VHH binders against F-box/kelch-repeat protein At1g67480. Designs and how they scored, part 25

Target 1, 376 residues: F-box/kelch-repeat protein At1g67480, of Arabidopsis thaliana (Mouse-ear cress) (q9cag8)
Amino acid sequence: MQAFALSGKKRIVNHGMCFSKGNLDLGSRLSENFMDDPLIPGLPDDVAKQCLALVPRARFPSMGSVCKKWRFVVQSKEFITVRRLAGMLEEWLYVLTMNAGGKDNRWEVMDCLGQKLSSLPPMPGPAKTGFKVVVVDGKLLVIAGCCMINGSLVASADVYQYDTCLNSWSRLADLEVARYDFACAEVNGHVYVVGGHGVDGESLSSAEVYDPETCTWTFIESLRRPRWGCFASAFNGKLYVMGGRSNFTIGNSKLLDVYNTQCGSWHGSKNGLTMVTAHVEVGKKLFCIDWKNHRKMSVFNAEDETWEVVALPLSGSSRAGFQFGKLSGKLLLFSSQEETGQCTLLYDPDASPGTQWKTSEIKLSGSCVCSVTITA
Short names: E, the ipSAE of ESMFold2; O, the ipSAE of OpenDDE; V2, 0.75 times the mean of E and O plus 0.25 times the DockQ between their complexes.

## First folded at step 11 (VHH)

Design k4 (from g4 with G54S S56Y S99E; framework vhh_8h63_2; at its last look DockQ between E and O 0.28; V2 from the best seeds 0.00; counts 0 for: pae E 8.1 > 2, grease 26.3 > 24.2)
Fold by ESMFold2, look of step 11:
Structure k4 (fold): chain B 376 residues (1-376), chain A 121 residues (1-121)
Amino acid sequence: as target 1 above (376 residues)
Amino acid sequence: ELQLVESGGGLVQAGGSLTVSCAASGFTFDYYAMGWSRQAPGKERELVAGITFSGYTYYADTVKGRFTISRDNAKNTLYLQMNSLKPEDTAMYYCAAREWGTLYAHSFDYWGQGTQVTVSG
């Protein structure tokens, strides 16, 4: 009907400029510029943001459900800055725990005092191991790993993100190479993965970087030697890869591979560790528990690339393994052995000698698999 | 030289029990994750059970409740106690080891030559 008048007009493929159609009225009611609305009616947006910044972090999912503008503001880096200036930043500890006798994993959340909060919704997909976790832009990423499907090992390239504001999981771009038991760390807002085992169990030398702005993974220069069972830490814009094994030339290696993110190249030395059972960065130092000596921490200072030792306060001969947590500049050491109890140790690196160790009241509902700390 | 040597395989009637063992030499047994995998004729190798250096265990769904993995670090020996055996448990059983890491089959670096378990059909 309208076709006869329209067919004689603007048929020179000028459809993108034609908005007077009644069919596009439905599209025009969908505002793309919700940021033009006031955050709180009757209040300037900068004042409204200050008011919102006073809300406890536990209420962020509720705030994000008010409208698209509130969700955008709560997720913004500016909002974190406003909260920091208001003294309202909260540091939360996220611990992945595993029940005895099962493959039932869940994320537990604790505040800065170690008080339990609600658990995260379940991760999508099958339970997996050999994955890595990292925090970037205030979000928890769970990267790759492997699982058993139909009796066969399947390496994963999947990447899932937990958004603390939405309290929900979403899927990010896959890695280029499926991998497990690889090294992973964040450097200046980018996420790096290095080495590990691939789909056929082969040791990998490949490395990839994730750019949150483009939402893509791209290859970087490969390691000179394949490496698995390794870990990574970031200091001063550089990625430090330590530990692990190589199937080809090196059994247990003290090689330290350092990737300079500005020049895009690796530099090696023999100033690393072989394998560790746990590591964590606190301040400008890296704390490690060596896999063959569970009675001490090896502490790396990235400024001068030196190592020192801190003895653990263990009596007798203990073989308990530990995993690290971090809260308020202090280390938590969670026992990985259920039979020896869930004796959590607390180490304050800034306390006076002789007072650095305490027993923590924190109790996990299962064995600690890994942990991250997120401030918002 | 790191070596894994399985023993204890054999013929057993359905519903019976059997223990296979794996003697390890050439490494510090305490710091390895250990596992048992099996391969039936014409089938892919399957991780049956695993045990970490810290003592956590994994079992395939097909054997959970019937099989028990254990280790004796003083003897450098890994065991698999198999109860309520079924004909579908017939396979070559392999001992495996890796340094600290995941328990799954393709994450193991060292393998034995295997011991045959046959459940009467």
Scores: ipSAE 0.012, ipTM 0.405, lowest interface PAE 8.1, mean pLDDT 80
Fold by OpenDDE, look of step 11:
Structure k4 (fold): chain B 376 residues (1-376), chain A 121 residues (1-121)
Amino acid sequence: as target 1 above (376 residues)
Amino acid sequence: ELQLVESGGGLVQAGGSLTVSCAASGFTFDYYAMGWSRQAPGKERELVAGITFSGYTYYADTVKGRFTISRDNAKNTLYLQMNSLKPEDTAMYYCAAREWGTLYAHSFDYWGQGTQVTVSG
């Protein structure tokens, strides 16, 4: 009497909540009809665009409220080009700040003089870490990351865009692969996402590129080795990925992966940097703070792939955390800890030796999480 | 050698408050993400709270609004302030650490021996 143990594998049908792809096709439903109306009555549209380009950047949201056509023009990449030609471009600093309690994160906006202009509307979605920020075509992108849900770390594929001209957030297409602690950079108008941790905490080798024109993410060639905690920088149309760890290396990786966007291939070198707490590109140089030494910054020259070390003019404890910003071709050094007198330092790479460091008047409302500079 | 030593556990009545601490030694505390995990009898170990070296905090939904994780880098000490304690919070609480303090990960690299927290109904 062979007792057939019917092992009823209860298929837990994970009811995947079909979050309906709300096609915020906000782009396509601009009724063709408003485009036929003159931008400014009595003027050719080209001349009208030139007129609008002369308006101060702080008034762009108001311009966007005039009519649908004005909104369309002000948010367009073309408008930035027109402003460039008119010599009207304004560089603003956007800083994500965290209060002492860590509960209130806000984006602060400052002008080229470091004067606080405004705060951004609340960023959509849950509070996350391990996300990356990048600027493309005058827009701020907040990409992926992770958050705790029901006691578990959950990787995100969400991408949010802030339009600096309209002062509004929107959701873009999700990444193909949810991830956190990845490398991200803009290269020639495209956004690259490389490596990181996936949904199960696995190390990723996959890389994706976003095309703002098609509003789509696509896979590119994967890294040779999965890596996480890495960062990316762009020089001369190439994507440089460095820092972080790989499953194939003991400890932190010094491997430099370089992606040629023209040929679509990776090459590697050993001239990278290990774990970096902060990095910023200023001109043709990459400035980095190593996680184990906050008394110096490492400077990468992409032309010869060499590194130099520059001392930070800091007194006191070496345990202070820092973040970088940039404004008008100068490096900004923000303290990430409250105890360090909130003095922002400025580094001028073009200044004479011994005079590169100055005190900046820029004051943040909290600790700097990250920053971007956007020109429009 | 990296060591995490928890303290402050004990018996507390429901609705009460308790602070547990973790003394860290043998590593550069400032560069580590720290966390508290707990394990109740017959249950799996769960992450209760985490804090990065930069001050980002995470809480389990079950403790959100009641528990506060904090760190004193000068003292190499991690804290968990627990308010409005419930019988369901009864567990062994473990201090955890992970190298590279920006990473909230699903797992930590190092754990303490734990401190027992018992909440009586």
Scores: ipSAE 0.021, ipTM 0.459, lowest interface PAE 5.7, mean pLDDT 84
ESMFold2 (binder alone), look of step 11: mean pLDDT 81; pTM 0.824

Design m1 (from e3 with Q53W; framework vhh_surovatamig_d1; at its last look DockQ between E and O 0.11; V2 from the best seeds 0.00; counts 0 for: pae O 8.1 > 2, grease 25.1 > 24.2, placed apart)
Fold by OpenDDE, look of step 11:
Structure m1 (fold): chain B 376 residues (1-376), chain A 121 residues (1-121)
Amino acid sequence: as target 1 above (376 residues)
Amino acid sequence: EVQLVESGGGLVQPGGSLRLSCAASGFTFSTYWMSWVRQAPGKGLEWVATISWSGSEKDYVDSVKGRFTISRDNAKKSLYLQMNSLRAEDTAVYYCARESYFDSGSYLDYRGQGTLVTVSS
């Protein structure tokens, strides 16, 4: 009667350090009382807003420091609208750069002429990969991703927002599902997150939408097939999801999934791209670098869902990495590798045939990880 | 565990031919793009050739185009590099490498120990 001693392996429940939700309720505790004060004494608030809208964008942080009401106005979506009407909008390029050591990631800001203006404050949270960046209402969102912790890849649901007017980071609501290597795009003021890898590395079909007004993520209809490594673009109020891989296919998916934001439904076609290393929307076109060949750019026309190929004016290895930017309706091509010594290239889609490519004066402090253009 | 084991290296005269092989194990070989890379003495790592999961797509560094042919046998979990018209400048340790896609990019995540190819008169 040998008593099999069931050695009860005590599962050490690692008490996850409850990082106390520091009440960065900085948004809600705007005491109702400051809104009753005139924005500028002696002026109606609408006129005062117009006056403030005439201030150069570089001075917005200073304006936000004047008082709570000024801060509230400068960070508001309405303020961008007022600036638009006043013809005062400024387009700036934000580039996340990585140094040669890979340890110093920094956001750099450039004006419409490509002149370096400043660096952003350090982004909150751990260093991550597989995250996505998107612009909504003049704010930069850094969404989800993953990091290596103790040799394991950990998916994140964290969302951080940078206010370009106030020069400050804040944390938004977490995604419902932590994920990395997913598709993300802004459509009509909402941020869509689609697919990717989950916490266990599984392929996801789930999709979420963020509403900036309610500050909430909600599930939408899932993809028909789980997919990761996909990218998204927005055209005419629709979300286009392309590229990536699924558990059911060997290789890359050419499936194009289109989400109609009005009816809340997906439809699909087979005229998509495979995985791309970079993509950017300029005007009504989507520009893509295929991961297989970095000497050509694939251009998608969303109006007729057709593709064209544009050669890159580059020599050497077809495996050289690139990232895209955009500024003033032009495409920017950044080297993702330090060794290329290559200047930033500019592509003008409206230029005459044979003259579309030129060199740009834009110089980065490191390799381009990603970029966004923000108008405010 | 992912393993890549190169073979077929050796001494060859200029203009000669050599066929490298790589045996893959520890992963679903047919679902990955594969590459050959090389390192010449005193030089950095250089990409040589890449092949798609099915073998339908191939890419080469310019210096080897028309001379080298990358191929694969998914049933045997093997990658090959046929090298013809070898030159002294092709002398290097050749590595089999697996390509992975992550964060909208591709990279070499695993490579073998390499096999030495020496092209000399």
Scores: ipSAE 0.014, ipTM 0.326, lowest interface PAE 8.1, mean pLDDT 84
Fold by ESMFold2, look of step 11:
Structure m1 (fold): chain B 376 residues (1-376), chain A 121 residues (1-121)
Amino acid sequence: as target 1 above (376 residues)
Amino acid sequence: EVQLVESGGGLVQPGGSLRLSCAASGFTFSTYWMSWVRQAPGKGLEWVATISWSGSEKDYVDSVKGRFTISRDNAKKSLYLQMNSLRAEDTAVYYCARESYFDSGSYLDYRGQGTLVTVSS
């Protein structure tokens, strides 16, 4: 039906229509017929994809609502590649904020200039804590966590994906093991989750990896010992797990567990940090704020596996904390509550000494819970 | 809105005892691990003791093992530190801390004014 070409779910052109003859209707005859229609009438699909790649990112949700074929194209990895080659990639900062009452979370979105864009639709499913967020293939994943059931924290295995191109949530395959307070990071297009607490509150040593191409989670080698309350960062094909507690340790831990994704094995050392209140990866470096001292950053250089310290430009005594964002290769430090003339700080690790720090005009509507940067 | 209010500090002779209390509000106390941390004059923060959410697991820094006892009452939303055989080196401001979790993992989140313990003749 030609009348449905713009928003229809049937063929756009009036030739090559599918027919049915009784028994020939069994099964799913329409499973891919939307792929037979041209993306744009009168153009080869390759050329049409180039045309669509020139559209500003903010218009992607309306493009995805045109028809199933447009939605499929906008969601594809090929589309991001076409946009990259066309020089059309746009970097947006996504910040999960919580209001002063601590009851309402929402995702705030801003462009590379710090200008507020639309908010995300509400996350699906029940309110949870102890979950992780990660970006893979231009999509935001919200993984697992826990909720209260009869006075006990109970782990979830749910995984939700936000598609930045369609401005919509969908559900992905569940984890093999429900978990909360676990470590999570992306390594070479795959998502790793490690440790945490399970369904019965047990401490976990298990770890799993998600392959976006197959849409499946599979186990990898377990940690030598259970670990929870930890975080992870990725460098050079390796997963670095720090912080938290283990089955044989109560209190702070400086243990560093490293998983080499090429050989599939763990090794450990005492070259980690204890608990931190914030971390972010920029380039080959991991920036951390120690829970004991908010006036400095500890910086891990993955190439040398060495640590250094960078002082924050603060005067006087302060217990105010920071959370990280990143934008265009620079760090944003969001201050808690902005109690005494403290602004969002901007740190450029590549600038000359004496010019690395600036203030930023970016303001959040609440406390930063976490942030991600997504380029699409 | 998270509040942690410490009390029970004071001046005590060496060898004496004190019991510190922490009143918690603004969060579901019974689901969090809790800790005591302290800061001696001119020194950095030192972790002292931790107790699991249920109270089934407890751990202490070696210097206070056998002298201090951490406990909690989830119905009263209260955390306690019984301090026996006090030494001059225990002089510090003591803070109640919640083990909070964000995307960067767990950390000890202390917010109160603390309570001063002075051990001197």
Scores: ipSAE 0.374, ipTM 0.712, lowest interface PAE 2.8, mean pLDDT 82
ESMFold2 (binder alone), look of step 11: mean pLDDT 84; pTM 0.848

Design m2 (from e3, 14 letters changed; framework vhh_6fv0_2; at its last look DockQ between E and O 0.04; V2 from the best seeds 0.00; counts 0 for: pae E 9.6 > 2, placed apart)
Fold by ESMFold2, look of step 11:
Structure m2 (fold): chain B 376 residues (1-376), chain A 121 residues (1-121)
Amino acid sequence: as target 1 above (376 residues)
Amino acid sequence: QVQLQESGGGLVQPGGSLRLSCAASGFTFSTYWMYWVRQAPEKGLEWVSTISQSGSEKDYKDSVKGRFTVSRDNAKNTLYLQMNSLKPEDAAQYYCARESYFDSGSYLDYRGQGTQVTVSS
């Protein structure tokens, strides 16, 4: 007989035996069919799910530790749907920080009010740079990157997933091609990775898509030109890849590569940006900080494919880039290089002109490496 | 801490040459793609050239191609820019930068004071 392991607590696993002087217990079961038990005694499961959906998100790890059925339900797409319909979805901000004193990375978590929560468990595997993060099905994926192994820089194909319900990391299928400094975005429940640097730093034109239902990566049509130092955003079932460099481009090209996921092909135009230091999507708009001018955001509207400019409220010259956070439809701007003397900025795109900028009391424990917003 | 120190700038006549150097410390220089960028008065920051970790791949802005040569010495943690046939439009503060590998794409991490290149008739 095996003891069941639950999230956050580990027990010794038995092999399905009960102690009875060398005889197996005739009535013992290796496991129970937890899906047959009611979620809450005396309630139909549909009603029980609606009751569970009213519980604050902070309690999800506790709920997942009650039994296997509660764990399964809390992790399910159906549960997220029930919470959405009940108006109970909560948005949390996850920020990866690097402390100045120890080069130690950790994920800090803030709730929808900006209040700090506990840090995540350490990411598995070797410390990496040049990786990408994305959210799919309410889970954080940390994709690829590079690290030093035996004194050499090695591109990784590793993919790790953090499950907020279990408060744990697990390993997903590897990419087909190891890469770093690549473009990454989610489109309609699938994760796309495009370009970057590969083994020995070569530039890549290859692209792949992850299907969470099959748990596999599959190649899609390659870019016409290799591209690295680029980024991606998703709008209306299309993947927009821009920024960065190509072997056939001298680095001042505004090339925009657009992948239509319905027909599986790339189309290009010159309506992009050459290089950005940060980007974030809010609604149907993409906000970018241009590497050439840190005093403005360039804002792309995917509906008409136009660019606008929003000035940053900075005084003096600034060479430091920013990293974005997104919380409650507002943008947070964290300094990516030096935290001393610079306040976190908050931008509300829906506020009246002249009132859109504020300072934030949010203080990170270190420099912001990246952030994601997870709704559950 | 990461440090980048540029040197080798100065005053030259049109058609002249300069060799810029960038001494790097506080990181594993040989594992980074390196860049030269410049900023002229009243202009934004402009990319000039890039070089891969080993130096096997190099690229240049169109207006400097054939005139500028980027190189690196990983044993000395030093990046170089040989600038030939200088033109008045090449006058700027020159910075070296390293590539950063984060989810926002690549950005140029430059920290030095830069070195001034002045081209006068």
Scores: ipSAE 0.006, ipTM 0.362, lowest interface PAE 9.6, mean pLDDT 79
Fold by OpenDDE, look of step 11:
Structure m2 (fold): chain B 376 residues (1-376), chain A 121 residues (1-121)
Amino acid sequence: as target 1 above (376 residues)
Amino acid sequence: QVQLQESGGGLVQPGGSLRLSCAASGFTFSTYWMYWVRQAPEKGLEWVSTISQSGSEKDYKDSVKGRFTVSRDNAKNTLYLQMNSLKPEDAAQYYCARESYFDSGSYLDYRGQGTQVTVSS
């Protein structure tokens, strides 16, 4: 009695939605010829760069519109270095805000005084959640995430870059693996993406690194255990991955995974946090709000891998209540709830005990989804 | 001895509703985060919902958000899960579970025998 193994290969017909490659050929080969032209007629290019570096950051988009060579210089990593040397660096706060209806997300830009400067152009791609934002070389990256399509959650591999000097969005190379609710951080000019949920909602252990010079994502060593909802921070050239859950375990992990970027290996510690609703790095410290305790923030010291607890000057807490920002070495606490006309709070880690918390004059147009600080 | 006893499961049509209950005993119920978890046939155990000690904090699996509501009565040592708009994909053995903290993290250390939820047309 021959058991006929009906190997029903269900051909999942990948309906290739031909998203027409709109040739955002923004990779137009800047014709080698424009580089031979002087940046400023009558000046050596190095001196010309120094002159351009003295221009206020708010005028960078205008400079980028002068000519191709100016555009090239203003968007370059070198230009930030020249500005640094000239003492002309400006720190700006970028905040993604959501309106009361939850349908309109907008990036707002504020200066070092908290004054609103402008809004960013609309972010490309569909509205997503579970994405991460990171700054690299003065550029904002919006990485992956997920969106609801026809009632199904779809993971994305899309990466968008905003050039703060040119005030423009571009698309970068896609992740190797689409994911959402993952850990992300910049370390030594590279962007690391770790864990998260995959296309089927599975917990991922895979990790990728982006090299801005080669414009490519590459796999690195995977996590020992798959995890989602984790967050990452960078200290002393190492990647720290904390928090999160796994589909294989019921609970929240306090495992700390540390990636050594030099040797390309992971090591683990039990000295981490569980699920965190918000986190920010200020100086050499990591500030976190644990999802189970919104009245306190946990502060991680990467030098000795110790934790301290700092009380929030708030009487009430809700789970989705707060997001972090940073400006001028100070921590910003944003309310994520519309109802609370709650003022932005500022925490100064260098202030005297009992005086660390102040009210900030920073006002957002909506609830804070995320924020980044970019110096250029 | 820690005991958790689930009830309220049954057969329901798609779009129907069920209310699950979990009776807790043998520990201070009001001091623990509680979970609802489920296991469907040929699937692993997955979390569905969680609720803080006071009930002020709640969380849900994305697939059940807007349909399921977790609550607790600490005076009665009872955990509840209101399940509305049930789908075939919700069919599973449902368990209540207690969260405990360990050095390596927080984990569900106790769960009940479960109650069966079947969704069939």
Scores: ipSAE 0.024, ipTM 0.378, lowest interface PAE 5.2, mean pLDDT 84
ESMFold2 (binder alone), look of step 11: mean pLDDT 82; pTM 0.824

